# VH-VL binders against RecQ-mediated genome instability protein 1 (rmi1): the designs that were tried, part 4

Target 1, 235 residues: RecQ-mediated genome instability protein 1 (rmi1), of Schizosaccharomyces pombe (q10160)
Amino acid sequence: MNQTTTLSTELTELGVRVQNRWLQSLLDYLAKKHSTGANTTPQLVMQYLVASDIRESTTSEGAAPYIVSEQHNVRIENTMLLQIVRVREIGISIVNQLEYLNDLEELKKLKGQKVIRLVHDESGDEEQNDDDGLTEAQDAVQKGSELKKMCRLILEDSNGQRFWGLERKPIKGIQLSTKLGTKLLVKNVLVRRGVLMLDPNNTTILGGSIEEWDKDYFPKRLIEELKGELSKTKA

## First folded at step 7 (VH-VL; from k2 with heavy chain S103G)

Design k5
Fold by ESMFold2 at other seeds, look of step 8:
Structure k5 (fold): chain C 235 residues (1-235), chain A 123 residues (1-123), chain B 107 residues (1-107)
Amino acid sequence: as target 1 above (235 residues)
Amino acid sequence: EVTLKESGPALVKPTQTLTLTCTFSGFSLSTYGVGVGWIRQPPGKALEWLANIYWDDDKYYNPSLKNRLTISKDTSKNQVVLTMTNMDPVDTATYYCARDYYGSRGWEAFDIWGQGTMVTVSS
Amino acid sequence: DIQMTQSPSSLSASVGDRVTITCLASQDISNYLAWYQQKPGKAPKLLIYAASSLQSGVPSRFSGSGSGTDYTLTISSLQPEDFATYYCQQYDSYPYTFGGGTKVEIK
């Protein structure tokens, strides 16, 4: 009875179809780092897997069953493991998103220059009719919350196929600050005109990232990408 | 940007205890697969591994120096501390800290190094 | 302890030359071998990990090969910035050990 086969079976029960070569390489590392490799659990393997590139770590059994961009009104009943390549907010103008990101960077600089504690009285007053001129971006920065209405994602499966996902309803954990390479389990999803229709009922966020994709991305490289996209829409 | 920086005294007398601090940014020791190691290099000589500490507080020491070394971490401060007792002039070297990382591309050895700090041991 | 024997200890080469540096381990290290470049007064820089995997940002003129106990670093066309000392390191088992270094000089 082989440790690799046992772990692979257990991971499949969690919705993850691991490549045997990748799993063996991880087990070799864990055995050499730890005093015993017999302590390896599926939960520990999952921690490394969410930090992996699923093109290397998982099999095509967890990939899209066909070319997604060519499909309309089909339902993918199987569970797919996907990684986020990009996040875009499409319910808020690019200009307002840039304002939010720039304000967030300025706030970080102010906190770094002196030790301050932001004080917001959330228990006091909702003020149904408060119109003090704050933009949606300014309000999010002031409250320390994410700027969010509706995201569109670029998703990638284990075969390297990339396709769009659209939030039909807000999914907690999907926002501009979501790390690149974040892993999702997507099950029983409707495909409309080549786009996955995502919602909280069909999408589970596993977390993680791909360090090479995500390093120095939020907010600086995101700002540059959004500026480039704005320039194209104005041309 | 991932960085590490060593700090500590430049001059130590024989028999004293050396304490070196590695302060890092752009990664966390709470992340699975992350470790920090210490490596030294006497002037004009090859590199010598000293100790590693990992996210789960596993620690490994060079057996030739085991009874002299203590490695510890403070994850909230992004620091790793190496203590070496009973310093001798032969311990004169540049001391480096470096990240030992298992990332998206597998086990990458010491992928990022600090600039190093020179420690001289003399009367 | 795994001994790492690196050769040559130094070599002289011209810009454009193909350079080969070898590293012999005293026992099988299962491709857990790294190559580092070090310039005077600077920290080592990782070039190659897992015997043959090129680190991000490292020029493609660098390559690693070998298995078992015998490993090789190759620089296909030496550039002026490649004059440095090169070290191999095994990370198969503790204690981690380094080769003695190969100094690549202009001549």
Scores: ipSAE 0.598, ipTM 0.809, lowest interface PAE 1.8, mean pLDDT 88
Fold by ESMFold2, look of step 7:
Structure k5 (fold): chain C 235 residues (1-235), chain A 123 residues (1-123), chain B 107 residues (1-107)
Amino acid sequence: as target 1 above (235 residues)
Amino acid sequence: EVTLKESGPALVKPTQTLTLTCTFSGFSLSTYGVGVGWIRQPPGKALEWLANIYWDDDKYYNPSLKNRLTISKDTSKNQVVLTMTNMDPVDTATYYCARDYYGSRGWEAFDIWGQGTMVTVSS
Amino acid sequence: DIQMTQSPSSLSASVGDRVTITCLASQDISNYLAWYQQKPGKAPKLLIYAASSLQSGVPSRFSGSGSGTDYTLTISSLQPEDFATYYCQQYDSYPYTFGGGTKVEIK
């Protein structure tokens, strides 16, 4: 009775096809350093897996079945395990996104300051906190909520193939602050002009990150990247 | 940005108890696979491992130090504390804390170290 | 306890030289071996883990090899910034133990 085979079967039922050598290395670590080897559960393995690079931790059976960028109007019925490389908000102007991110960075620097409530109504108009994208940015910062309308993702599979994903409908947990390397299960997804059409019905967020990608990224490196994208577009 | 920083007294008298604090940022001891260890280095000599504590509060000590060590953590403060009793001049060393991590590339040993704090034990 | 015997204890080399440092464990450590670089007044820096895996941001001129009890760190073409003391460490079994160090000096 092979512990590795049992765990692999259980993980496959959760939609994750682990690489045998990766799983064995994890089990060896757990047995040597934590006394958990005999009691290892699929739930424990998932905690390490969502922090992994799926190019090393999972098999190609969970990857895209073909070159996605070359496909149009096909449906990928099988479950894919993907990791998020980048997130971009495309329903809100880059200028408004930069203001939002800069305001968040300013609040991060405040340590002993009192919480200040921004009151848009008292600015002399009778409208709600809903104006151009700038009003949405200020309202999000004031409420501590995410600036969100529609995201486009760069996704990567276990073979290292990268392709675009577009939110057709908002998926809770996908926003500018989503950690890089976040794991997704994507099933029964339509591919249009090389882009995965994502929605809450075909996308499950497993969570996690890849530390090397995500450290010091939000919001500072994101700001730098957005400024570069804005200047390239305006050049 | 993953950083660790040691703090504690620079001078300790023989027989006193040394208390060192490792304050870290950019990671949490609630994360699976994360531990923090203490290592010391006497001037001009090799490194010596002292103790490790892990995310699940498992603790491991160098038995050569005769049960003089106690390690603990405060996850909410991002701190690990090492206490070493009955200090002797031979314990004069630079004391480092470091992260012991099972990360995206597997078990990475002590991947990030603090800058170290020099502790001198003398009358 | 696993003793780690590191050799040589010091060596002199010129920029561009190929340098090898060996580490012998008193028992099989199943490739749970790390190499660290330490410059005067600084903390150690991880170079290699798991005997042969290169840490992120470490130049490819550094490589690790070996298995069982015998392990080697190689610097393929020594650079000015590589003059330092190098330590091996086993992390197979508690207590974790370090080699005595190898000081690499300019010749």
Scores: ipSAE 0.613, ipTM 0.812, lowest interface PAE 1.7, mean pLDDT 88
Fold by ESMFold2 at other seeds, look of step 9:
Structure k5 (fold): chain C 235 residues (1-235), chain A 123 residues (1-123), chain B 107 residues (1-107)
Amino acid sequence: as target 1 above (235 residues)
Amino acid sequence: EVTLKESGPALVKPTQTLTLTCTFSGFSLSTYGVGVGWIRQPPGKALEWLANIYWDDDKYYNPSLKNRLTISKDTSKNQVVLTMTNMDPVDTATYYCARDYYGSRGWEAFDIWGQGTMVTVSS
Amino acid sequence: DIQMTQSPSSLSASVGDRVTITCLASQDISNYLAWYQQKPGKAPKLLIYAASSLQSGVPSRFSGSGSGTDYTLTISSLQPEDFATYYCQQYDSYPYTFGGGTKVEIK
């Protein structure tokens, strides 16, 4: 029986349309490097897929059906497989984001990765008179939490089309530290003014990354990118 | 930043057992498609592959050295350890660890190398 | 074991020259061939994998070609930083094996 066809069918049931060439290359690698080649499962293939560049690994059947930037008040009912190119926090000033990221970078440099963990009970640390004078950035670092209000994403489909996604409601796993190349399944999404309106009901995070995009990115390269954006807005 | 660094003794006596540790950062050996290999290079000579270990604990050894080599990993410490028994002066070489990687562009051979550590076998 | 025969063992060239290095495998390696650059006292650096795929950050003057048993590394216009030793390696079958190296020297 045709292993490639069986796996491809099973992956399509999960919402992922793989390129036959990519799948055959992966199966050849698995057969040559590991004894698992005869028993390759769709779950194993997914582990490699979420680490892939979907422009190489998936077909256009999972891509946007048209030029997204030209659409308004339409709904894409089909499931799309997308990868995150960039994450931007748009509910918090760039200056406060830079403060947060610089504090994280300084803390990361400390020997033993000293994390200032105050004991914060999720039920009780936000007292009405708990005025410690911390900025949102300082508070997030102190609590060991993400700096987060509302993210805008640059998304990419299998055809290389890039478009905006706006987080309309908080989606767990989408924040400044989200790895570049993270894979999303997006289904039944409203497009407004060329932007995908994302929420937890229409977005499933598959995970993964593209190492070449993500290595050395958070927080160092993000800091540099935000500094550049801040300089342009001052002109 | 993806880095690997070799550590171990610079001098070993003949017949002793050499233990080398590869400590790496910027990637995890729990990630699918990731392996770490050991390669040596005697002074002025070509490279010789020794052993590989992968995320799933599969291990491969150069058959010419198989009875002398043991490779293991500690994923929580980001370390791979190579042990070579019965050292001889001909084993004098620079020893490298390197990442064997199946990445976003497919199978990329040894894409990142450590700086190497010189091991001299002499009485 | 797959033997990798690399030629020439050394060559002299001037800046701007086109340089060609060959690597012959004792059996078909299905394009699982890598090229590395090594400078004295340094670790090898991956240039090309899968016979012809250029590694990220490697200048486009480097190219790989070939199939089956015959493979070639080409440097289209030699730069001062390209004077080094170059190794091919097959990763089709264990044990992985390397060519003997080609030292590229300034004329």
Scores: ipSAE 0.610, ipTM 0.809, lowest interface PAE 1.7, mean pLDDT 88
Fold by ESMFold2, look of step 9:
Structure k5 (fold): chain C 235 residues (1-235), chain A 123 residues (1-123), chain B 107 residues (1-107)
Amino acid sequence: as target 1 above (235 residues)
Amino acid sequence: EVTLKESGPALVKPTQTLTLTCTFSGFSLSTYGVGVGWIRQPPGKALEWLANIYWDDDKYYNPSLKNRLTISKDTSKNQVVLTMTNMDPVDTATYYCARDYYGSRGWEAFDIWGQGTMVTVSS
Amino acid sequence: DIQMTQSPSSLSASVGDRVTITCLASQDISNYLAWYQQKPGKAPKLLIYAASSLQSGVPSRFSGSGSGTDYTLTISSLQPEDFATYYCQQYDSYPYTFGGGTKVEIK
C-alpha cells in the first residue's frame, strides 16, 4: 500500500487517527529537507503529532461522541485524543497558588546572585505553632516540590469542543507547570455533570505542547491569569 | 521568548576565513522540525540564503558558494556555527541567522530572525 | 536554481490604499512561498508562509494568494507602520531564493 495508508493504519493502532492531508504535508516536508532516503516511522510521525494542534492533525473519530457538557453519569468507552488548554489547581486557594508561583519566580531570579535577603530572613517554619504555620505553597517551595492537590483541566478535542476534566486521583505529569497543548489519550472515562472524571487508569499522557500557546506561559502569564480570577472572586 | 543572536568579527581581510556563531534561546535544535539557517544581505541589496542545518544534522548549502561554506551545531550550547573561506570584498554584508520551523501550523519558513551582524571585508 | 522576480521594485502609496506586490517564480514552487517585511536597519519579519498562511501576530490586512509560479501579497488598507521593503522567498527546493524586494513608500 502507499506510505500514508500504512502509516495511518499503524497510528490508528496506537489510538491516533490522523488527517490524511496533515500526514501528507508532514511527509512532503520530511522529503524536502532530508538528504537521504530517510525511513518515516509511526514513532517519528508521533513526535510531530504531539507538537501539533489536533484540530488540524487528527480526525473527529478520536473526538468526543457528543456534547460533553450536557451529559451526566455516562461513560465514554472509545479512546479520545485530547489536548490540554489550561490547568487549574482547585484544591488550594488562589492566594496560596500565587504565593507559590511568586516565590518560585523569586528563586529563579536569585540563581547566580548573592541571596542576602533569603539567607538572613527569620528562620524556617520549623518553629512550633498552634497549627503547622506553613501554607501548602510555602511547604512546596521549601521542599522543592510541585504545588499539587487536585487539578481541573480545560480539554479540547479534534472538533474544537472544550470541556472540563477533573482529576479523581493524582495523575503524574498533571500540575500547574504542565505545558499547554499536552496530548492525552483518555479511554473509558466517566462523565459526571459534564466533567470528565480522570484518573491514572483512564488517562495516558503522550506529552508535547503547542508552542504558540505555551511560550512564556509558566509561571508569569499564569500568575497574571490567577490575579484576574482572584479580583473577580473578591468583587 | 524565542531569540537568535549572531556574533563574529566586524572586519575581515580578503582571503581570510569568516567564522560566525548563532546563539539562540527559547528552543532546542534537538526538537523535531527545527533548523537554523544563515542568510546575508549586502548593503542596499536583496537577501541571499547561505546554508541550513537541521535537528537531525542534515545540512544544505547554497551551491553558488561551493566549497566555501561549512555549517555545524552544538545542541548543548544552543549554537550553530558557519564558516566561510576565502572572503572577498563582495562578501561584505549583514549576516543573519534564522529559525526554519515546522510547528503546529506546519512548515513556517524562517519564522524568527536574529538582529544580524555586519561583516566588512576590506584590506 | 529557482529565480524569483518581484514587481514592482518600488511604489508610492497613501495610508488607506490597497497595495499589491507580485512575485514570479521561474518554475512551480507548490505554494512554498514566504513573504517578509523589512524596515531600515532591522531584520526581516515573516508575514506569510505557505503562500497564504498568515503568521501569528500579523495583522489581518495582510494576505497572500497565488499558486504555481505566480504569487501576490496584498495589504488591504495600508497603515503608517507598513512602509517598508517586502521580500518573497521560495522554500520549495534548494537553494532557497529571494525576490529582489519591493520598497513601499509614503506618497
Scores: ipSAE 0.568, ipTM 0.804, lowest interface PAE 2.0, mean pLDDT 87

## First folded at step 9 (VH-VL; from k5, 19 letters changed)

Design k16
Fold by ESMFold2 at other seeds, look of step 10:
Structure k16 (fold): chain C 235 residues (1-235), chain A 123 residues (1-123), chain B 107 residues (1-107)
Amino acid sequence: as target 1 above (235 residues)
Amino acid sequence: QITLKESGPTLVKPTQTLTLTCTFSGFSLSTYGVGVSWIRQPPGKALEWLASIYWDDDKYNNPSLKSRLTVTKDTSKNQVVLTMTNMDPVDTATYYCARDYYGSRGWEAFDIWGQGTLVTVSS
Amino acid sequence: DIQMTQSPSSLSTSVGDRVTITCRASQDISNYLAWYQQKPGKAPKLLIYAASSLQSGVASRFSGSGSGTDFTFTISSLQPEDVATYFCQQYDSYPYTFGQGTKLEIK
């Protein structure tokens, strides 16, 4: 608790610049929760940080250095801490995305939780290499995988500035099911036409979420948002 | 939806042990900053905090009932169990479980409650 | 134990009126105070935490203020659905303790 300067320095080495008031409030909470107070480590603080709203928990030293939407062909060399506001798949039609999400919701309704290994020797003709007409959505559900090609993100920094990020290459952990408020460290990122050009080399997923943003979101509220976007496109 | 639900007997005889189960969904006790607490309310009276258990297995009991209370958790089943020994008619109350959470907005007291279960202690 | 004293114990007011309920702690609890609404046969509902922070999904007519030992809860314009009992609760120190409640009625 009295070690806020030491913890703040250690967190900065991890790429995160915390507001001292936020850190002190967390330390007070941890002390009251335990009979003697916790031996608080930077790793423990990070667990609470990734669940926080970085507008309240972090300083502007980790924010974008300028208005991102006004920039082209500029590299942001410093490490930024960002939180995901929205995820959108832009390489797959909204109709296919809706099919995928509706199929997932139907599967969850049936509660097919248990997978049982079958003791059976199968001798079917033709290996299942044949195309049986599966859509991208049907294929993803059948394989138990995420429906993904290329995501565009709405990102937010500690100053509350929101801007776009585009996956240039697939980043593991970025998909339609990614929790809202997920924290990212972004370093040495190219800005093109006001958009951050993201890839696995410049983006580290810290995890987390903002419960108030994410509760009841995937898949039901995402479905409603995509339906609204589809109707505006048809108009 | 984040929900909690209390289950267990609604009628208990004096001296018996009460066991109540809180089953919850939409969150996990493995999440940092999450705890589940038991609170009771005798008819027409104030709420009384009984016990809490947290993600790191820390446990707290109301000192006035300390020797009678045991709280345990089963994180895999999303359950918290309260055991209260030597029940007496004065323990007749509605028993609630509630979530205690330190999240994006800091420490949010008891932010979500179960519906409650009335336990009557009668001879 | 920290004793929580609410006042008044009951009040009857008209729709549209401003309602103020006070809560006093027997010792300094900083801002670790919550306000709950409870309707008959229902569980308490958190309205305000940290003395003044509005819980998500709670109407903006509800507010709280105070620090230390003296706290207030306000409904800026009473609505029919606000008929309930209101409780303060400290969560500064174990055991967590509640006020006895304020019954709010519409006349």
Scores: ipSAE 0.627, ipTM 0.808, lowest interface PAE 1.6, mean pLDDT 87
Fold by ESMFold2, look of step 9:
Structure k16 (fold): chain C 235 residues (1-235), chain A 123 residues (1-123), chain B 107 residues (1-107)
Amino acid sequence: as target 1 above (235 residues)
Amino acid sequence: QITLKESGPTLVKPTQTLTLTCTFSGFSLSTYGVGVSWIRQPPGKALEWLASIYWDDDKYNNPSLKSRLTVTKDTSKNQVVLTMTNMDPVDTATYYCARDYYGSRGWEAFDIWGQGTLVTVSS
Amino acid sequence: DIQMTQSPSSLSTSVGDRVTITCRASQDISNYLAWYQQKPGKAPKLLIYAASSLQSGVASRFSGSGSGTDFTFTISSLQPEDVATYFCQQYDSYPYTFGQGTKLEIK
């Protein structure tokens, strides 16, 4: 076995089927750039792979076996490698999500200022008792936590097929701030009405992103996209 | 948005040491496959690569200038610093920092450049 | 050091014309060749990497070809905004080296 074949076998044991031409190109780059190129491990290759576009870096063996949107009550038994195209929170109103994102941006601006001796203003205490969803957004901002109930994802496989995934149970690392192009391994997933039913038992987050998709996205472009979606639902 | 910006003195005297800082945003030097390089361009002349520093602390200097160049990074500040000793009038040039990245499209040479800073070396 | 030789040094042509610039490396650099555009007073802008891959956001009238030692850069239909100096650069081996440039002007 040569280095490429050995690495491909080891990566397959991790659930990832790489294209030989992509792997060889990476190995050539590493050999020219860094002294560790001759000692390349599957773990190092994975760091570059999670930053890749899987349409170019992986083979169809990790793709969906059929047109997912046309399926109902089937189970995809194979392990799929997918990348996240979009994340949406569907358990919280768009208005409250926009408030959260705007408040989080304002808080980050203030945090970057010099520390000075001030009496902190308790503005908004009276609104903490409202039960209209604003309390959830305000609480998340004050606690520095993610605003989350239930995410819906647009997912893409190595063939470029895109389909929906619904988070049926919270998956740690899936939230509005999750980077676009994040890689997932999905196993034994049930498809209902063309949607993958995701949970922590069938989904493993590998990480990563696609820079062209993710740059300048969270929160600014997400805010713009949510405003556009809100405008279409006013009628 | 991904940006780089060069800062430092614009006028130095012969024999002085030049220190230039590249401050960047929208990416991190802790990301696999990322590096920052210094390139200069004398007025009306070709570009000359000076030095590169990478996410894993690998560093490379142009052999013709090796003993004069030091490149360092501060990943937490998103900064790369070039120090060039014993400046001479022939070193008058616009100095750029640029990103070298192996990402989703593979190896893209110098894909993003700063605006550059003109450094004049004269008595 | 790998020497990069561009031809021509300057070129004056009309809007709509096809422009061809060549670059020769002193040794085989495979496809590790980039093309940059530089307007007066501005930083270089990457147009093409890996000899023929178009950078994101770059107009499709720009193209590159070649491998080994001989490379070609083409503008299929010259536009007024394409007035600039164009440079090739090898990134096969250190030290990275640039061509001397081709100054492109409109008549």
Scores: ipSAE 0.649, ipTM 0.832, lowest interface PAE 1.5, mean pLDDT 87

